# Designs tried in a protein design chat: VH-VL binders against q8ixk2r445to577. Part 326

Target 1, 133 residues: q8ixk2r445to577
Amino acid sequence: FFGMLQNKGLTDYCFDYNPPDENQIVGHQVILYLCHGMGQNQFFEYTSQKEIRYNTHQPEGCIAVEAGMDTLIMHLCEETAPENQKFILQEDGSLFHEQSKKCVQAARKESSDSFVPLLRDCTNSDHQKWFFK

## First folded at step 16 (VH-VL)

Design G34 (framework fv_recaticimab)
Fold by ESMFold2-Fast, scan of step 16:
Structure G34 (fold): chain C 133 residues (1-133), chain A 120 residues (1-120), chain B 112 residues (1-112)
Amino acid sequence: as target 1 above (133 residues)
Amino acid sequence: QVQLVQSGAEVKKPGASVKVSCKASGYTFTDYYMHWVRQAPGQGLEWMGYISPNTGNAKYHQNFQDRVTMTRDTSISTAYMELSRLRSDDTAVYYCARVRYSGTYPFDYWGQGTTVTVSS
Amino acid sequence: DIVMSQSPSSLSASVGDRVTITCQSSQSVLYNYNNKNYLAWYQQKPGKSPKLLIYWASTRESGVPDRFSGSGSGTDFTLTISSLQPEDFATYYCQQWYSFRTFGQGTKLEIK
């Protein structure tokens, strides 16, 4: 699967990676933004190694969650995916982060009007359901 | 045996466009990204951009973004680079070079190069 | 862009000489999670495509003679040819692939 990774509950929003400097992609948070259908910063690929890859950089970016954190951040993809970069995309659309045993949920960023994907306890909420468009 | 074979030399007038092809053989075309690098006479190597043959997604260096298009045809394992609104300083040898899908390796195989001359 | 700077721009040497070429990046190309430097060296002969010599700053590509060695980490890198052979006269480029791809301006190695 590849394309824009859209949320079922927050229906107009897609995974988006837009760091201040396109040459410094490591360590910044993945956000949710209005789906524009143009690829670019919203183009992701789900791989057989259970990675969510950001195709608009080389080396490709791979979404990761660092120990003790709940935010999704960008790392570089490696030849063999480390455990913190592995997400199981389930049939119901949930993204299960294996290392933490939590699910990716569309959530409001702190006290702002912005949205971000965060790790939360797994529920059957549409805010935890994702699909490629 | 891995080979990247590029199209032949081109002579163009300023304002024209040129489309260079790069045909891959000896490996699974969709398992490797294809990058384009150019070299003006007597100058160094300049990275232009890449395309994923698997997804079709492409990313260009900002210096070329407004006039370059990279595409591919998986049925014939061929990547294309089209540069429009040519200037005399676009005179260069244009190379395709492959990269392992994740981008974790440098350029391991290069095409032989396509000379593009832009003159009036 | 991550800017790559090479020194010297050219040098003249004799067969049997030890040759050293340096390369500096405008920011670190060391990835802390795998402890690898995303730095490569290429050799280019006139009229030919570049040939990969070294990757990960110090790993020699298969088939490359052991007289070629790379060293360094972070922002400062060196390519060494321990005993120059006639076929080694060429232009050498360093290249980072930590963020996209950028090359040094090249070092032309000429017969003295």
Scores: ipSAE 0.749, ipTM 0.896, lowest interface PAE 1.0, mean pLDDT 92

Design G35 (framework fv_recaticimab)
Fold by ESMFold2-Fast, scan of step 16:
Structure G35 (fold): chain C 133 residues (1-133), chain A 120 residues (1-120), chain B 112 residues (1-112)
Amino acid sequence: as target 1 above (133 residues)
Amino acid sequence: QVQLVQSGAEVKKPGASVKVSCKASGYTFTDYYMHWVRQAPGQGLEWMGYISPNTGNAKYHQNFQDRVTMTRDTSISTAYMELSRLRSDDTAVYYCARVRYSGTYPFDYWGQGTTVTVSS
Amino acid sequence: DIVMSQSPSSLSASVGDRVTITCQSSQSVLYNYNNKNYLAWYQQKPGKSPKLLIYWASTRESGVPDRFSGSGSGTDFTLTISSLQPEDFATYYCQQLYSFRTFGQGTKLEIK
């Protein structure tokens, strides 16, 4: 699976990575933004190592969740995916973060009209359902 | 045995376009990214961009974004680099080089190079 | 772009000499999560494609003679050839792998 990673509940919003410096992609938060259909900052790939890869950078970025956090941040991909970079894309569209036992949910950023993907307890909400387009 | 075989030398006039091919063999084409690097006579190496043969997604260096297109054909394990609106300073040897998909790796295999000469 | 600077631009040496080539990046290429320096060295002979020698600053590519070694971390890197052989006269390039790819301007190693 590859393409724009769109939310079923928050329709028209896709995973997006827009770092302040394109030469330093590590450590900034992944956001949700209106799907533009052009790839670029919204082009991701789900791999056999259970990674969500950001295809706009080389070496590619891999989405990670650091211990104790609920935000998705960008790391660089490695030869063998570390546990904090592993997500199970389930048949129902949920993205299950193995290490934390939580699911990725589309959520409003506090005190903002902006949206971000966050780890939350797994539910059957459409805000936790994702698909590649 | 891994091989990257590029198309032959080209002579073009200013304003024309050139399309260079790079045929891969000896490995699974979709398991490696393909990058393009050029070298002007007597000068160093300049990175132009890359394509994922698996997804078709390509990313170009800002110096080439308006003039370069990278594509691939998985049925014949071939990558292409097309450069338009050629100028005399585009005269160079153009190389394809592969990068392993699973992590951060260098260019372990290179094509033999394609000489592109742009002259009036 | 991460800018790569090599020194010297050229040097003359004799067979059997120990030679060193240095490379500096405008920002760190050390990836803190795995402690790898995303830096490589290539050798290019006239009319030929570049050949990978060293990656991750100090890992020697298969088939590369052990007289070639790499060292350094962060922003400062060195390629050493411990006992220069006739086939080693070539141009050497460093490359950062941390953000896209950029190369140093090259160091031409010539016969004295």
Scores: ipSAE 0.740, ipTM 0.903, lowest interface PAE 1.3, mean pLDDT 92

Design G36 (framework fv_recaticimab)
Fold by ESMFold2-Fast, scan of step 16:
Structure G36 (fold): chain C 133 residues (1-133), chain A 120 residues (1-120), chain B 112 residues (1-112)
Amino acid sequence: as target 1 above (133 residues)
Amino acid sequence: QVQLVQSGAEVKKPGASVKVSCKASGYTFTDYYMHWVRQAPGQGLEWMGYISPNTGNAKYHQNFQDRVTMTRDTSISTAYMELSRLRSDDTAVYYCARVRYSGTYPFDYWGQGTTVTVSS
Amino acid sequence: DIVMSQSPSSLSASVGDRVTITCQSSQSVLYNYNNKNYLAWYQQKPGKSPKLLIYWASTRESGVPDRFSGSGSGTDFTLTISSLQPEDFATYYCQQFYTFRTFGQGTKLEIK
């Protein structure tokens, strides 16, 4: 699967990665932004290694969650996906982070009106349901 | 044996377009990105962009963004690079080069190059 | 773009000489999570495509002679040829592959 990764509950929002410096793509937080349908900063690929790859950079970025954190951060993809970069996209649209045993949820960023994907306890909420467009 | 075989030399007039092909063999075409690099006479190497044969997604260097299109045909394991509105300073040897998909790697195999001459 | 600068632009040497070529990046190409430098070296002979010599700053590509070695980290890198052979007269390029791809301007190695 590849394309724009959209939230079922927060219906107009897609995964977005727009780093302030194209020369330093790693270390910044993945955000949610209004879906624009143009790919670019919202184009992601779900791979057979259970990675969520950022397709508009070379080398490709892979979404990761660092130990003890709940935010999704961009890392560089490696030959063998490390555990912190593995997400199980389930049939019901849940995006399960295997290492932490948590699900990706659309949520408000602390101290702001913006939205971000965060790890939360798994529920049946539409805010935890994702699909590629 | 891994091979990248490019189309033959082209002579074009300013304002024309050129489409260079790169046929891959000896490996699984969709497991590697295909990049394009050019080299003007007596000059260094200049990266132009790349395409993922698996997804069809392409990204171009800003210097070529409005004039270049990269595509592929997975049924014949061939990548294409089309450069439009040619100028005399587009005279160069154009190379395709592959990059492994399962990680981040340098250009391990290159095509033989296609000479494009732009003159009136 | 990350700018790659090589020095010297050209150098003359004799067979058997130890040759050193340097490469500097405008930004670090070291990825701290895997401790790899996303830096490669290529050799290009006249009329031929470039050939990969070294990647990850110091890992020699299969089939490349032991006299070629790479070193450095972050922003400063070196390619060394320990005992120059006749077939080594060529142009050498460094390349970063940390963010997109950019090359140094090249170092032409000429017979003295």
Scores: ipSAE 0.576, ipTM 0.861, lowest interface PAE 2.3, mean pLDDT 90

Design G37 (framework fv_recaticimab)
Fold by ESMFold2-Fast, scan of step 16:
Structure G37 (fold): chain C 133 residues (1-133), chain A 120 residues (1-120), chain B 112 residues (1-112)
Amino acid sequence: as target 1 above (133 residues)
Amino acid sequence: QVQLVQSGAEVKKPGASVKVSCKASGYTFTDYYMHWVRQAPGQGLEWMGYISPNTGNAKYHQNFQDRVTMTRDTSISTAYMELSRLRSDDTAVYYCARVRYSGTYPFDYWGQGTTVTVSS
Amino acid sequence: DIVMSQSPSSLSASVGDRVTITCQSSQSVLYNYNNKNYLAWYQQKPGKSPKLLIYWASTRESGVPDRFSGSGSGTDFTLTISSLQPEDFATYYCQQFYHFRTFGQGTKLEIK
């Protein structure tokens, strides 16, 4: 699977990564933004190593969740995916982060009308269902 | 044995387009990214962009964004780089080079190069 | 872009000499999560494609003679050829692959 990674519940929103530093991809939070259909900063690939890769950078970015955190952060992909970069994409669209035993949910960023993907307890909510467009 | 074989030399007039091919063999084409690097006569190496043969997604250096298109045909394991609206300063040797799927490696194999001469 | 600065631009040497080429990046190419420097060195002979010599700043590519060694971390890197051979006269390039790819301007190694 590859393309724009869209949320079933928060319609019109896709995974988005536009790093604020033009000379660095690493260390910033993945956000949700209106799907524009042009690829670029919204183009991701789900791999056989259970990675969510940001395909618009070289070396490729890989979404990670650092210990004790609930935010999705961009790291560099490695030859062998570390455990914090592994997500199980299930047939129902759930993205399960095996190391934390949490699911990726579209959520409103505190005190704003911006949206971000966050780790939350797994539920059957459409806000936890994702698909590639 | 890994090989990247590029198309032959091209002579073009200013304003024309050139499309260079890079045929891969000896490995699984979709498991490696293909990058394009050029070298003007007597000058250093300049990165132009890359394409993922698996996804078809491509990213170009800002200097080439408005004139370059990178594509691939997985059925014949071939990558293409098309540069339009050629100028005399586009005269260079154009190389394809592969990068392992993780993206965290340098260019381990290069094509032999395609000389593109832009003159009136 | 991350700018790569290489010195010297040219160097004359004799067979058997120890030669060093330096490379500096405008920002660190050390990835703190795996402690690897995303830096490579290439050799290019006239009329030929570049050949990978060193990656991860100090890891020698398979088949590369052990007289070639790389060192450094962060922003300062060195390529050393411990005992120069006739086939080593070429142009050498450093390259960062931490944020896309950019090359140094090259060091031409010439016969003295």
Scores: ipSAE 0.752, ipTM 0.907, lowest interface PAE 1.1, mean pLDDT 92

Design G38 (framework fv_recaticimab)
Fold by ESMFold2-Fast, scan of step 16:
Order: C-alpha cells, then structure tokens, then sequence
Structure G38 (fold): chain C 133 residues (1-133), chain A 120 residues (1-120), chain B 112 residues (1-112)
C-alpha cells in the first residue's frame, strides 16, 4: 500500500509531513492536513516490515514513536526496522503501534484548529480508522 | 548478476531534449530506488534526483527540477531520465545508480554511463 | 545541501606507499539513533563508472581489498590505502547520504 493515508473520521484529512526545514527531516512531528492529491508531503508507503515510510526524501523517513511519547515523529528508515517504527495496519483500518500497544488517532492539536495523529488507547472510533487512497 | 545497462551516446543541439535509459537485471527492479548522477568533463559527480520504481514517485535536485523528468517501466525493468532545454554546460556523462529501497545504503551498482554532448 | 570538501585535490605516490585522503562535511552525517555515519567512498578509474569502496564511514564493501580502510565520525573522515598497488591509481570521492546525496570534489591519485 502506498499513496495518501486518509482518516475515516476526519474525512478530508491525510497524513502530512512538512518540516520547517526540508534539509532536516528528522525529529519533527507528523501532522494531518487537507488531502490535496498531489503526493509529495502526503505520500506514504506501508511496507512488509510494518513501517510507514515517507517516500519524498532519501534516505526515506520512517514514522516512529519515542518512548513515553504519544506523538508521531519522523526518523530515518533503517535496514532492519526498530520496534518503535512498527505499526500494524489492521483489517478494520486501525493502525496499531506494537511497542506501546496503542492506536493512532486523529486529534486536535492543543489550543489550535490543526490536527495531528496521536497514540491513544484503542477504540472503535472512526478517528482511529485509516486507509490509503 | 546485477547489471545496469544504459543507452548509447547522444549528440544534441542547444534547446533540444535527451532521454537516457537504464535497464536493470539480476535483481528485483522494484526493491531499489534508481538515482541519476552526472559528471561534466574533468569535473566531479553531481546528484540529479531519484525515482522509486515501485511507486513511480520521483524527487529532483533543485538545480534540475524545472528541466528533468524521471520515469520507469516496470514491465521491462527500465528507468528513464529526460533532460530538456539542453545547454552546452549539460555536456556530461550521465549515470544511473541503484540504492536499496530505504535509502540507507550508498550507490552499490552503477550503469556504464551515457555520454551526452551538447554543441552547436 | 551538505557540502563535502576533500583534501588533497591530487597527490603523487609510488607502489607500496601508504596513502591518506581526507573528507569534511559542512554538517554532521552521524545519525544518533543508530550511531552510523552516512558517509561513503568511491573509486573511479578513467573512462569507468565509480565503484563503491566503503560505507558507514568504515565498513568495507564486499570484494574490496583490505588495504582500503575508512575512519572518522561526524564531520571528519579519512580513507587510507595501506600499501598502494598499480590498480589503485584513480580518482577517489567521498559522498554523504544523510540528506539526499552530495559528493566531494575528488582526489586524483597519480603515479610519482
């Protein structure tokens, strides 16, 4: 699977990675933004190693969650995926982060109208359901 | 045995376009990114951009973004690099080189190079 | 872009000599999460494509003779040829692959 990774609950929002400095892809938070259909900042690939890869950089970015955090941060992909970069895309559209035992949920960024993906306890909410377009 | 075979030498006039091909064999074409690097006579290596053969997604260096297009045909394991509006300073040897899909590995195999000469 | 600077631009040596080439990056190419330097060295002979010698600063590519070694971390890197052979006369390039790809300007190794 590859393409734009869209939320079922926030019907027009997609995973988006738009760091302030394109020459520093590591360490910034993944956001949600209106799906524009042009790929680039919204183009992701789900791999057989359970990674969510950002294809618009070399080396590829891989979404990770650092210990004790609930935010999705961009790291560099590695030859063998570390545990903090592994997500299970389940049949119901849930995106399960194995290391933390939590699910990725579309949520409002604190004190703003912006949205971000965050780790939350797994529920049956449409805000935790994702699909590739 | 891994092999990248490029198309033959081209002579072009300023303002023309050139399309160089790179045919891969000996490995799974879609598991490796294909990058393009050029080298002007007596000069060093200059990175131009890459394409994912699996997804078709491509990214170009800013210096080439308005003139270069990279594509691929997975049915024949071939990558293409087209450079338009050629100038005399585009005279160079153009190489394709593969990168492990994640990009965490350097260029382990290179094509033999395609000489492009741009002259009046 | 990360700028790569090599020294010297050229050098003359004899078979059997120990040769050292240096490379400096304008920014660190050490990735702290895996502790690897995204730095490679290539050899290019006249009329031929470049050949990968070393990656992750010090890991020798399969089939590369052990007289070639790499060292360094962060921004300062070295390629060493411990006992120069006739087939080693070539141009050598360092390359970072931490933020896209950029190359040093090259070091031409010539027969004295």
Amino acid sequence: as target 1 above (133 residues)
Amino acid sequence: QVQLVQSGAEVKKPGASVKVSCKASGYTFTDYYMHWVRQAPGQGLEWMGYISPNTGNAKYHQNFQDRVTMTRDTSISTAYMELSRLRSDDTAVYYCARVRYSGTYPFDYWGQGTTVTVSS
Amino acid sequence: DIVMSQSPSSLSASVGDRVTITCQSSQSVLYNYNNKNYLAWYQQKPGKSPKLLIYWASTRESGVPDRFSGSGSGTDFTLTISSLQPEDFATYYCQQFYQFRTFGQGTKLEIK
Scores: ipSAE 0.735, ipTM 0.898, lowest interface PAE 1.2, mean pLDDT 92

Design G39 (framework fv_recaticimab)
Fold by ESMFold2-Fast, scan of step 16:
Structure G39 (fold): chain C 133 residues (1-133), chain A 120 residues (1-120), chain B 112 residues (1-112)
Amino acid sequence: as target 1 above (133 residues)
Amino acid sequence: QVQLVQSGAEVKKPGASVKVSCKASGYTFTDYYMHWVRQAPGQGLEWMGYISPNTGNAKYHQNFQDRVTMTRDTSISTAYMELSRLRSDDTAVYYCARVRYSGTYPFDYWGQGTTVTVSS
Amino acid sequence: DIVMSQSPSSLSASVGDRVTITCQSSQSVLYNYNNKNYLAWYQQKPGKSPKLLIYWASTRESGVPDRFSGSGSGTDFTLTISSLQPEDFATYYCQQFYSWRTFGQGTKLEIK
């Protein structure tokens, strides 16, 4: 699976990575933004190592969740995927983060009209359902 | 075993386009990114961009973004680099080079190079 | 872009000599989560494509003679040839692969 990673509940929003400096890809938060269909900042790949790769950088970015956090941040992909970079894309569209045992949910960023993907307890909410477009 | 075989030398006039091919063999074409690097006579190496043979997604260096297109054909394990609106300073040897899928490795295999000469 | 600077631009040496080539990056190419430097060295002979010698600053590519070694971390790197052989006269390039790909300008190793 690859393409724009879209939310079922927050229908017009896709995973988006827009770092302040294209030459420093590591450490910034993954956001949700209106799906534009042009790839680039919204182009991701789900791999057999259970990674969500940011496909428009070399080396590739891999989404990670650091211990104790609920935000998705960009790391560099590694030869062998570390546990904090592993997500199970389930048949129902949920993205299960194996290390934390939580699901990725589309959520409103505090005190703003912006949206971000966050780890939350797993539910059957459409805000936790994702698909590649 | 692993080979990247590029198309032959090209001579072009300013303003023309050139399309260079790179045929891969000896490995699974879709498991490796294909990058393009050029070298002007007597000069160093300049990275141009890459394509993922698996996804078709391509990204170009800012210096080439408005003139270069990278594509691939998975049925014949071949990558292409097309450079348009050629100038005399585009005269160079153009190389394809593979990168392990994650991009965490450097260029381990290179094509033999394609000489492109742009002259009036 | 991360700018790579090599020195010297050219170097004359004799067979059997120990040769060092230096490379500096404008930004650190050390990835703190795995402690690897995303830095490679290539050898290019006239009329040939570059050949990978070393990656992750100090890991020798398979088939590369052990007289070639790499060292350094962060922004400062060196390539050492411990006992120069006739086939080693070539141009050497460093390359960062931490953010995109950029090369140093090259060091031409010539017969003295």
Scores: ipSAE 0.728, ipTM 0.894, lowest interface PAE 1.2, mean pLDDT 92

Design G4 (framework fv_recaticimab)
Fold by ESMFold2-Fast, scan of step 16:
Structure G4 (fold): chain C 133 residues (1-133), chain A 120 residues (1-120), chain B 112 residues (1-112)
Amino acid sequence: as target 1 above (133 residues)
Amino acid sequence: QVQLVQSGAEVKKPGASVKVSCKASGYTFTDYYMHWVRQAPGQGLEWMGYISPNTGNAKYHQNFQDRVTMTRDTSISTAYMELSRLRSDDTAVYYCARVKYSGTYPFDYWGQGTTVTVSS
Amino acid sequence: DIVMSQSPSSLSASVGDRVTITCQSSQSVLYNYNNKNYLAWYQQKPGKSPKLLIYWASTRESGVPDRFSGSGSGTDFTLTISSLQPEDFATYYCQQFYSFRTFGQGTKLEIK
């Protein structure tokens, strides 16, 4: 699967990665933004290694969650995916982060009108259901 | 055996377009990104951009964004680089080079190069 | 862009010599999570495509003679040829692959 990674509950929003400097992609938070349909900063690929790749950079970016955190941040992909970069895209559309045993949920960023993907306890909420468009 | 075979030399006038091909064999075409690098006579190597043969997604260096298009045809394992509105300083040898899918490795195989000469 | 600077631009040497070429990046190319430097070295002979010699700053590509060695970390890197052979006279390029790809300007190794 590849394309724009859209939320079922927050229906107009897609995974988006727009770092301040395209030459410094490591360490910034992945956000949710209105789907524009043009790929670019919203183009992601789900791989057989259970990675969510950002291929608008070389080396590819791989979404990761660092220990004790609930935010998704951009790391570089590696030949062998580290555990913090592994997400299971389940049949029901949930994205299960194996290392933390939590699911990716579309959520409002603290004290703002912005939205971000965050790790939360797994539920059947449409805000935890994702699909490629 | 891995091979990248490029199309033959081209002579173009200023303002024309050129389309260079790079045919891959000996590996799974969609598992490796294809990058393009050029080298003007007596000068160094200049990276132009890349394409994912798997997704078709391409990214170009800012110096080429408005004039370059990279595409591929998976049925014949061939990548293409088209450069439009040619100028005399586009005279160079153009190389394709493969990169392991994730991009965590350097260019391990290169095409033989295609000489493009732009002259009036 | 991450800018790559090589020194010297040209170097004259004799067979059997130890040759050192240096490369500096405008930003660190060390990825802290895997502790690898995303830095490669290529050899190019006239009329030929570049050939990969070294990657991860110090890992020799398969088939490359052990007289070629790479060292360095972060922003400062060195390629060493310990006992120069006739076939080693070529132009050498460093390249970062930490963010896209950029090359040094090249070092031409000439017969003294």
Scores: ipSAE 0.795, ipTM 0.913, lowest interface PAE 0.9, mean pLDDT 93

Design G40 (framework fv_recaticimab)
Fold by ESMFold2-Fast, scan of step 16:
Parts: C-alpha cells; sequence; structure tokens
Structure G40 (fold): chain C 133 residues (1-133), chain A 120 residues (1-120), chain B 112 residues (1-112)
C-alpha cells in the first residue's frame, strides 16, 4: 500500500510531512492536512516491515514514536525496522503501534485549528481508521 | 550477478531532448531505488534525482527539476531518465546507480555510463 | 545541499606509501539514533564508473582490500591507503547520504 494516507473520521485530512527545511527531514512532528491528491509531502508507503515510509526523501523517512510520547515524529528508515517504527495496519483500517500497544488517532492540536496524528488507547472510532488513496 | 546496463552514446543538438535507459538484472527491480548521477568531462559527480521502481514516485534535484523526467517499466526492469532542452553544458557521462529501498545505503552498483554530447 | 569539501585536489605518491585523503561536510552526517555516519568513499578509474569502497565512514565493501580504511565522525572524515599499489591510481570521491546525495570534488591520486 502506498499513496495518500487518509482518515476515515476526518474525511478531508491526510498524513502530511512538511519539514521547515526539506534537506533536514528528521525530528519534526507528522501532521494532518487537507488532502490535495498530488502526492509530494502526503505520499507514504506501508511496508512489509510494518513501517510508514515518507517516500519523497532519501534516505526515506520512517514514522516513529519515542518512548513515553504520543506524537508521531520523522526518523530515518533503517536496514531493519526498530520497534518504535512498527505499525500494524489492520483490516478495519486501524494503525496499531506495536511497542506502545496504542492506536493512531486523528486529533486536534492543542489550542489550534490544526490536526495531528497521536497515539491513543485503541477504540472502534473512525478517527482511528486510515486508508491509502 | 547484479548488472545495470545503459543505452549507448548519444549526440544531440541544443534544444533537443535525450532519453537514457538503464536495464537491471540479477535482483528484484522493485526492491531498490534507481538514482541518476552525471559527470561532465574532467569534472566531479553530480546527483540528479531518483525514482522508486515500486511506486513510480520520483524526486529531482532542484537544478534539474524543470527539465528532467524519470520513469520506469517494471515489466522489463528498466529505468529511464529524460533530459529536455539540452544545453552544451549538459555534455556529460550519465550514470544510473541503485540504492537499497530504504535509502540508508550508498550506491553499491553503477551502470557503465552513457555519454551524451550536446554540440553547439 | 550538504556541501562536501575534499583535500587535497591531487597528490603524487610512491608505491608502498601511506596516503590520506580528507573530506569535510558542511553539517554533521552522524545519525544519533543509530550512531552511524552516512558517508561513503568511491574509487573511479579513468573511463570507468565509480566503485564503492567504504560506507558508514569505516565499513569496507565486500572485496575491497584491507589496505583501504576510513575513519572520522560528524563532519570530518579520512580515507587512508596504508601501502599504495599501482592499481590504486584513480580519483577518489567522498559522498554523504544523510540528506539526498552530494559528492566531494574528488582527489586525483597519481603514482610517482
Amino acid sequence: as target 1 above (133 residues)
Amino acid sequence: QVQLVQSGAEVKKPGASVKVSCKASGYTFTDYYMHWVRQAPGQGLEWMGYISPNTGNAKYHQNFQDRVTMTRDTSISTAYMELSRLRSDDTAVYYCARVRYSGTYPFDYWGQGTTVTVSS
Amino acid sequence: DIVMSQSPSSLSASVGDRVTITCQSSQSVLYNYNNKNYLAWYQQKPGKSPKLLIYWASTRESGVPDRFSGSGSGTDFTLTISSLQPEDFATYYCQQFYSYRTFGQGTKLEIK
């Protein structure tokens, strides 16, 4: 699976990674933004190693969650995926982060009109369901 | 066993376009990115861009973004680099080189190079 | 772009000599989460494509003679040839692969 990674509950929003400097890809938070259908900063790939890869950089970016955190941040992909970069994309569209045992949910960023993906306890909410477009 | 075989030398007029091919064998074509690097006579190496054979997604260095197109045909394990509106300073040897899909590896195999001469 | 600077631009040495080539990056190419330097060295002989010698700053590619070694971290890197052989005549390039790909300008090695 590859393409724009769209939320079922926030129907117009996609995973988006737009770092301040395109040549410094690591360490910034993944956001949600209006789906534009053009790929680019919204183009991701789900791999057999259970990674969510950002395909518009070399080396590829891999979404990670650091211990004790709930935000998704960009790391560099590695030869073998570390545990903090592994997400199970389930049949119902849930993205289950194996290391933390939590699910990725579309959520409002504190004190703003912006949206971000965050780790939350797993529920059957459409805000936790994702699909590639 | 791994081989990258490029198309033959080209001579072009300024303003024309050139399309170089790179045929891969000895590995799973869609498991590796294909990058393009050029080298002007007596000069160093210049990275141009890459394509994912798996997704078809490509990204180009800003110096080439308005003139280059990279594509692939998975049925024949071949990558292509097309450079348009050629100038005399595009005279160079053009190389394809593979990169492990994650991009965390340097260029481990290179094509033999394709000489493109732009006569002015 | 991350800019790569090599020195010297050229050098001549005798067979059996120890030769060192240096490379500096405009920003660190050390990835702190895995402690690897995203730096490689290539050898290019006249009329041929480059060949990978070293990656991760110090790991030799399979089949590369042990007289070739790499060292350094962050922004400063060195390629050493411990006992120069006639077949080592070539141009050597460093390359960062931390953010896209950029090369040093190259060091031409000539045997006296």
Scores: ipSAE 0.710, ipTM 0.892, lowest interface PAE 1.3, mean pLDDT 91

Design G41 (framework fv_recaticimab)
Fold by ESMFold2-Fast, scan of step 16:
Structure G41 (fold): chain C 133 residues (1-133), chain A 120 residues (1-120), chain B 112 residues (1-112)
Amino acid sequence: as target 1 above (133 residues)
Amino acid sequence: QVQLVQSGAEVKKPGASVKVSCKASGYTFTDYYMHWVRQAPGQGLEWMGYISPNTGNAKYHQNFQDRVTMTRDTSISTAYMELSRLRSDDTAVYYCARVRYSGTYPFDYWGQGTTVTVSS
Amino acid sequence: DIVMSQSPSSLSASVGDRVTITCQSSQSVLYNYNNKNYLAWYQQKPGKSPKLLIYWASTRESGVPDRFSGSGSGTDFTLTISSLQPEDFATYYCQQFYSLRTFGQGTKLEIK
């Protein structure tokens, strides 16, 4: 699976990565933004190693969740995926982060009008359902 | 047995387009990224961009993004780099080079290069 | 872009000499999560494509003679040839692959 990773509950929003400096890809938060359908900053690939890769950078970025955090941060992809970079995309569209036992949910960023994906307790909410478009 | 075989030399007029091919063999084409690097006479190596043969997604260096298009054909394990609106300073040897899909490796195999000369 | 600077631009040496080439990046290419430096060294002979010698700053590519060694971390890197052989006269390039791909301007190694 590859393409724009869209939320079922927050229907117009897709995973998006737009760091302030193209030369410093690591350590910035993945956001949600209006789906534009053109790939680029919204183009991701789900791999057989259970990674969510950011296809528009070289070397490729891989989404990770750092210990004790609930935000999705961009890291570099490695030969063998670290546990903090592994997500199970389930048949119902849930995106389960194996290391934390949490699900990725579309949420409003605190004290902001922007949206971000965050780790939350797994529920049957449409805000935790994702699909590639 | 890994090989990257590029198309032959080209002579083009200013304003024309050139399309260079790179045919891969000896490995699974979709498991490696294909990058393009050029070298003008007497100059160093300049990275142009890459394509993922698996997804078809491509990323170009800002210096080339308005004139370059990278594509691939998985049925014949071939990558293409097309550069349009050629100028005399596009005269260079153009190389394809592969990168492991793991995303952490340099260019381990290179094509032999394609000389592109732009003159009137 | 991350700018790569090599020194010297050229040098003359004799067979058997120890040769040292340096490379500096405008920002760190050390990835702190795996502690690897995303830096490579290539050899290019006239009319030929570049050949990978070293990656992750100090790991030799298969088939590369052990007289070639790489060292350094962060922003400062060195390629050393411990006992120069006739086939080693070539241009050497460093390359960062931490963010996009950029090369140094090259160091031409000439026979004395």
Scores: ipSAE 0.651, ipTM 0.878, lowest interface PAE 1.6, mean pLDDT 91

